# VHH binders against q88v07, part 3

Target 1, 377 residues: q88v07
Amino acid sequence: MAQSIVEAPIRVDTSRKIIHVDMDAFYASIEEREHPAYKTQPLVIAHDPRQTGGRGVVTTANYVARQFGVHSAMPAAKALELCPTAVFKTPNFPLYREVSAQIHRIFHEYTEMIEPIAFDEAYLDVTTNKKHIHSAVELAHRLQQEIWHQTHLTCSTGISYNKFIAKLASDYRKPAGVTIVLPQDAEPFLLREPIEKFRGVGKKTVPKMHDLGIKTGQDLYAQSELDLIKQFGKLGYILYRRVRGSDDRPVEYLRERKSIGKERTFGPFLQSTTEVNTHLKAIAKLVAASMQSHQRHGKTLVLKLRYGDFVTITKRRTFGEFIPNDAALFEQYAEEIFEEVVDDHFNSGIRLLGITLTGLAPLAFENLTLPLYPNDN
Below, E stands for the ipSAE of ESMFold2; O stands for the ipSAE of OpenDDE; V2 stands for 0.75 times the mean of E and O plus 0.25 times the DockQ between their complexes.

## First folded at step 1 (VHH)

Design d11 (framework vhh_8dlx_2; at its last look DockQ between E and O 0.01; V2 from the best seeds 0.00; counts 0 for: pae E 16.4 > 2, grease 26.2 > 24.2, placed apart)
Fold by ESMFold2-Fast, scan of step 1:
Structure d11 (fold): chain B 377 residues (1-377), chain A 122 residues (1-122)
Amino acid sequence: as target 1 above (377 residues)
Amino acid sequence: EVQLVESGGGVVQPGRSLRLSCAASGFTFSSYGMHWVRQAPGKGLEWIGNIYESGSTFYNPSLKSLVTISRDDSTNTLYLQMNSLRAEDTAIYYCATLEYGGDSLWEYSDYWGKGTLVTVSS
């Protein structure tokens, strides 16, 4: 039957122990730590809309401000309307990055299998870990306690056998909660969840879900795979599996670089092709050395230039084969691309040049090259 | 129904050792972690450490060399061993629950004892 084509058995791997760590109101909590008076005030982390002419959005708000209906991504002007007594604090991203780095050092005491999602969120695979702690609940408690003692910040954690359930679980008890969803508890847990909490069901998708009678995980579970795919495409395929507790995505702790590049800014601005070519040669040498240092080669070379009038051009050239890590070749291709894109804006001079390689892969070894597929470059 | 009763407090001279006990009843003690927390006169609460249901311990780094937490699940009893006592260790000492999969921070503990007073005086 036609249905048999899409009825492959859903595999549920329950062998892993995944912790999702979610810092409680991260930016607001850092600011409250730095200035304790904010703890009793409605604090909104955003540029003050009274100073921006009503522009900007709320980065986050503390629990006092949230009582007035203020939330992340809300227009700052609306936050001021809802909470006229709000204290607006401009985000201090360098400080938030430093605190995030401190928290990640704590994570590294327990495992190297860490996938950062944002400054305030990460997945940890603790199936095997540096402390040889078998209980993921105990490990989550230790993480929360150590984070609090070292940073004076709280976090909520979710524990399960995959990333999807762990992240849902971390939102269940905030602040400072631990929620574990064991394999046998996954289905009842997921069936109770509002559809809005399923990753990929955003504001645009929720009305369509509701129109189809899908308001909860239970409603989602009742849908056929084919109907979900017809209505939602790849999202339907994913959601059918997620509501059944299936998510085979690994914790991505081996971050592959998507690009390797170097750029230079100029003062005074470059005024001639000879000057441009001199600097492209220098940049190409740095990029080739960096490519070789990282043991990568790439198929796409990207030239970035910015004219003195701030007009920015980014032009890509993709090859069928990997470009050898040769500074002369990078220079040649960058010069050719420059000649293709250069126009009257050059009269304003060049204030920035960059060369970047993308489409990256590890350098090939002889034993990985099949005679059937020779490299023609 | 749930009761935690601390004992073993009293007057002790500086430099000496003291062991506190916490007797638990009304719940499955072996399924809970346990905290020790203290409050010095006129000060806030200070977390000392905890012991998980596994028997593993985790301590406040400022106190780690001075204290040992242990448990006896057969008698539903939690212990705090304190060594090299100083005047600043004068406090009321509380035990509190750490629920499996519950809140990790002692401030969110569901069950607390009434405390036992330790006075360190010369």
Scores: ipSAE 0.452, ipTM 0.826, lowest interface PAE 3.2, mean pLDDT 87
Fold by OpenDDE, look of step 2:
Structure d11 (fold): chain B 377 residues (1-377), chain A 122 residues (1-122)
Amino acid sequence: as target 1 above (377 residues)
Amino acid sequence: EVQLVESGGGVVQPGRSLRLSCAASGFTFSSYGMHWVRQAPGKGLEWIGNIYESGSTFYNPSLKSLVTISRDDSTNTLYLQMNSLRAEDTAIYYCATLEYGGDSLWEYSDYWGKGTLVTVSS
């Protein structure tokens, strides 16, 4: 008698309010804002394939170009073929980054629980929020209005109890749309979705799923967990839960640490500049490692020292540019500051040294090498 | 029984203004955020805007026409003022409840009127 392994019902946490924000045709919309003439033209954000020997990929396109079948990730040459009158605009990432930062500042007015996905996408956990607004719908509308007011750009939002569903929802009503998926509506919503819309289902997975008769959420739902795991491994495990409305992933918000630093207390006290430098070097290494781990860079370095007599000096040096996450640089700057601030209290020794970086910003914004070029792999 | 009854629709010339009304009954109107939605011929539903129970208003930023939403809780009436109407504004206009101002995380209502037709034609 094969004991029917009663698959334990998947627990679904519905205690959170999640907003997924997706800017509508973000790069193209920015370009249209800067150049209103583009609004009436097919605009493709990509390097002009005529100038690149047919190489390039479409980052995004405005709605006019989309009418010709142009879409993101399309070869630029194909876009030109589909729309010979298309205007190709080389991406202006510095501008896009600036606008993205502006939008994120708006998000921060509402919640600190922000998970950026891209320049134009983010998850917000608004279960609790700075505005003390209970309605996630109201919050979404306020966000849309504020974004419009400040940037003249539109965004679409998806609202639900988890990240997976919220993201799916935001795609339903573009542009400037709001889609709400309540817990009671989650199952019907998910069952109707094509399998291609499920996160983690890529181009390689779709054919295999189709071969197995999995074309929709409903088909996916009908699969056993074990079968999905056998066929798709970890992805199968995930999808079995997702189609049942379960996503326990938190909105991963980088607490904007206003500052990253390390301090060390000494006993015995440091009595020489050589000792101070040795320890500053060590502290700098730790700070650099921390900065790297948090993927942040800072504009201001702060040296803190406390003398044996408990006199404390805190000195800040702000740079015009972000300081590279280099321990040697941190050490150098700390040493320089130390030399500037050290006084007669040094006779009592040094009890504490600290290096802190402030004016922090995410490093990731610099390294988003958007694969502008198809990797020939 | 919850009832929403839209009125004020009709045929108007481009550039004109129109004020729609929605009479609500069968529920505590003052406790609900109210929405205006429209559906143009052959198109999907388009959200126009809403007014919360607090009186705060929000509008679809994609709207080209100037709209103002207001409410009178003493008469249980929702209003939509539309100015400088265009042919593209031709649609059936609906008032709806989409949210209840309750304490639960997912209090949601979905009451719709029958709609009122607005035709903008020269």
Scores: ipSAE 0.130, ipTM 0.651, lowest interface PAE 2.1, mean pLDDT 89
Fold by ESMFold2, look of step 2:
Structure d11 (fold): chain B 377 residues (1-377), chain A 122 residues (1-122)
Amino acid sequence: as target 1 above (377 residues)
Amino acid sequence: EVQLVESGGGVVQPGRSLRLSCAASGFTFSSYGMHWVRQAPGKGLEWIGNIYESGSTFYNPSLKSLVTISRDDSTNTLYLQMNSLRAEDTAIYYCATLEYGGDSLWEYSDYWGKGTLVTVSS
């Protein structure tokens, strides 16, 4: 096969206007608002590790504390090590929730096409908008002004034709930044970005990228699609498109993500509890990975089983707290439910097993006493 | 009824190659991505790779030089070619449908085959 076939070009849809809104150091900025003396101190929003025996994790830190290397999701004990003079403030989640709700009411003044990511973060599709503002720059400044006026908090906004670029743009200049990336500017913008900024390039992948000479979007762009797929699989396929400005994901304003689950069918049918538990372990790993990739956790775990004679049992267990995305916990709960519900139909064997998480919320939505799920009301 | 049936397993000597097949029925095979996974004795599931309906393939980086996934939409068949087999490749090999879209719940759950045992022994 000497003759090359002309490949269809990667399609880049530039018709949308997407804003990513990211509140600047959200929890810390709220605390600074309530107690202005914090503005000149390194402030870490976490349980004080000196009082927890070194346990806990940083939710956020103010910009003074960040200069010491403190960041979100690090152990609180590490934050204390990096900044021994830091003030540790226990999170006031009720207050943060109220401020987040206020900000969301402001979002709704501009559009109904809102995808919340966290208390402090959302995508807005403003291709059309309720204020009839034609300039994307004007719209972003107006939004930022309204948030400041009503909350006395700053936010950084990124504007582009898709979610990927909008998100990157919002990180470009903080705090209080407005960054727009027009279609003609997308390639230069993406090529300059450190590889760590590309979704899916995490702590295990960065060293592999660097070993291949890939440190920036420019280095990534220079790689062939086949080489990226060879080295990184599905991630390589995605990154090839992202660095070329392609991301067709919609703002998920109508999405009602009800459940995430995996199920398996068997032949020959499973005949023993040992076989069942082996496969529940495997399914639990798949569900935990899927929950994590979708950035969700859930309060209800559902076991589904079908016997060889097609009798199907579905049994759910609802918890007072969100279940950690831990395969071992999912396996444990599924095995407990199986033991509870298994009956004499097991004599015909097990044809199907499934584990499903429901009662979903974003991972940033911590275990709070809120009626988000019917079984918690 | 969706069915996936793996075949081609058996006993094979180290260093040799083996091709597994997965016969699909009960759905429009050409409209679905597919993947292969395996489970070695005493281990959890290990993802081998996938193939989209477009023919694009993705592989577990630790296996990428040893395996090739292909599909034949005219016979509704998925293939796994494995080369330079080692004792650690002894496992039950499964084919399954792939979740469509990656970040979407439109394709809610996977269908899995029954598995075919591959034993690599000297």
Scores: ipSAE 0.000, ipTM 0.121, lowest interface PAE 16.4, mean pLDDT 80
ESMFold2 (binder alone), look of step 2: mean pLDDT 80; pTM 0.810

Design k01 (framework vhh_3k1k_2)
Fold by ESMFold2-Fast, scan of step 1:
Structure k01 (fold): chain B 377 residues (1-377), chain A 124 residues (1-124)
Amino acid sequence: as target 1 above (377 residues)
Amino acid sequence: QVQLVESGGALVQPGGSLRLSCAASGFTFSSYAMRWYRQAPGKEREWVAGISGSGGSTSYEDSVKGRFTISRDDARNTVYLQMNSLKPEDTAVYYCARDYYDSSGYYEDAFDYWGQGTQVTVSS
């Protein structure tokens, strides 16, 4: 397994303290709080399949229902098969959103560097923080205590020097766990992880990984950078770095505040790429019309999607020039971005799609091609 | 300074209609999702309706679905709540709030920017 090419060593920035906060069985826990009798019953948050003719997917389930094998994104009909005595409760999204707001208020007491992922998930950069707490473990415990005191809900937290490891760590001990992965422990931790846990290794990619003998982080680590890039392109470049503990993405706590966009929520959830493309086309037409109505153009197109399990992805593409206000072009870029980010969470369906333009300027500002180019990649 | 000023509350008969307005100032209105809440005496504030920063997405509490419609006019920095088929249980002080910035993924506390409220009374 000799390498014939000398590659630059990967530098790993270990200076940050990143906490990934993940609320324990968020919607089910809220429903248990509202109706304590549910705590001892198998509770499944979904439309009752007996009322829908077997359609729909589980939004989430409490720990009692999970003992029967019920899990998020499972068909509701399968949940009923596994647990015939299950209590089905229709999701109360207005309530879940309100509780999420309370939790975000608590986050802001500790840091302004907060990147929300979903109603129940966020990254916090606590390297420097409002409470001047040096121990990220102590800060995580205080977050858990304050969240419990104010909401009567528990959360699990993962702590590390980057977003990738922090998110993995938050899954390690549930419920109400605090897991820290120190720089010296990162490599052994990552080598043990199943390949499915590496972000970007979605349902379409897992079989190809397994066919190549890549089942764990250890198998991934053994691959050359060149081979990973040849097999997986940009994903291969990223995965080679992730398995070595490198993730230089910042906690994105200040997003563009000036935007023009349209989004749609779906009820039934979208189940196929054909459905997604149909709605992206419709949304793109509305956005293009809105851009023209406001006499603005933008340099950045943002795709927002929310899976049926509420995992939210926001992906930006920034151009050197203003994007023409053309519906077909917006649809094309949104579709390309969707293809880049879609992963196994698509099994739960799509509940929200949005297209937004940012980096806005009046139409009086024109695109310019400059002879000067950046010297960085 | 961020300010929210609600208006349009009145005494109406059951089955009547009202349109509430919320005039916003001190922030980039089009960048924020907006929300309506209500509070009856002796009860906690309850969420009523929300609209995304783009205006493309709306959401409602189950008891008001099909009866209430939230809308926005970004040129006027105003959010509206059209209330139809009003019931006695809709009696409350109605509040407008700046919500999570859903279209950008940046979250603002929903409770930071409460207005003074506007009283809606539904009785015969």
Scores: ipSAE 0.017, ipTM 0.210, lowest interface PAE 5.5, mean pLDDT 82

Design k02 (framework vhh_3k1k_2)
Fold by ESMFold2-Fast, scan of step 1:
Structure k02 (fold): chain B 377 residues (1-377), chain A 124 residues (1-124)
Amino acid sequence: as target 1 above (377 residues)
Amino acid sequence: QVQLVESGGALVQPGGSLRLSCAASGFTFSDYSMRWYRQAPGKEREWVAGISSSGDSTSYEDSVKGRFTISRDDARNTVYLQMNSLKPEDTAVYYCAKDEYYDFWSGYSEFDYWGQGTQVTVSS
């Protein structure tokens, strides 16, 4: 009995405007900003191998150092061998985080639909945006200008109708580039891409792809779905769709827009209700401050706990009205929920506690429902 | 002014070992529990290990339990992470943290005190 994959036509949703923002040489650029003399020096962001006894790995390197063959994830000792005149600068991740937060505040001026990938990368869904700018290219240029004005850093942007193509486009022209791939240009663009640029095709998968004659998007396109699944499993299923311009994943702003919370892991584990309540009080204060900072309120409070034996409980309580952003109230509800769910697993202790608010809405939105476009049930 | 400085990250082959160190200053080290976190490219920051202020209790994520050991030297204001039987999936930037709160967004922990991080790459 032969098994065939019978598939509906691949859906290509071209209604969205998605921007992938990628900061140019982020850590090195921050360090060059702080110390302009580095711009003309081979700068390697790593612990100095002369001080670490030859240990350590390059976090990143500026363009000058890269001319000597220095690259990210290279042993720092090898970087020194390739570039004896290299200036080693210890990474300042607290500074990089602060600059990243500043850039994200700029993103929030345009849209709430933001999916951070790393400190230096994010997807923005700008299909409907706060500035009512219809041109995604215009919006991308405005983002670049505001980022430069506020941080003196550059970014490259890719624009398309889905996350996959937008990210590929952002790598096409660096630094400070804007690349748009329109729906009609998507397949020609993808067919020309090297296979190693397709997300999910990592260093260990590239040799197998090459052995099968798959070196470009065009080679990938020529493969049958069944053969790709046989060779690569779920990755094969995904790649078959990606090379056809299909990626229906939403910008995952839900982690920011639909929930605001704080959690903490404990070592040693919490052993008493008094300890639990002490930490729920502290977490509630942080969550209430975060809710107020983001100008949101929510209808659902979620308690997350993990026992020392790894049993995880997530219990939610939904209210008819928005919960005031009051730390004492969050503490009270979290403690009540804890009392409802606690059982003999508590004998192993508590290794994690979290409080999250969901069912979020802007503070200006009250419990009034406007039935302008009611959904039938 | 709280400062945390990690070191010891390197490129190692699968099955290899590394010891990470975190030198702390700007607070009374012996009063605080210490933690190790890691962040792989494209992933959120995840907790790895914790040690109590007294050093009497330790805790680990399931994926590293039995392979990693956290310890502290209060005389040197240093916390350590001994990593044995390293796997490619252990590849990440490793951070030490003073008794901190994690938020659910992209590894940002507002109001947390983090170190500079040290890169561990496990590859053959």
Scores: ipSAE 0.000, ipTM 0.194, lowest interface PAE 14.4, mean pLDDT 81

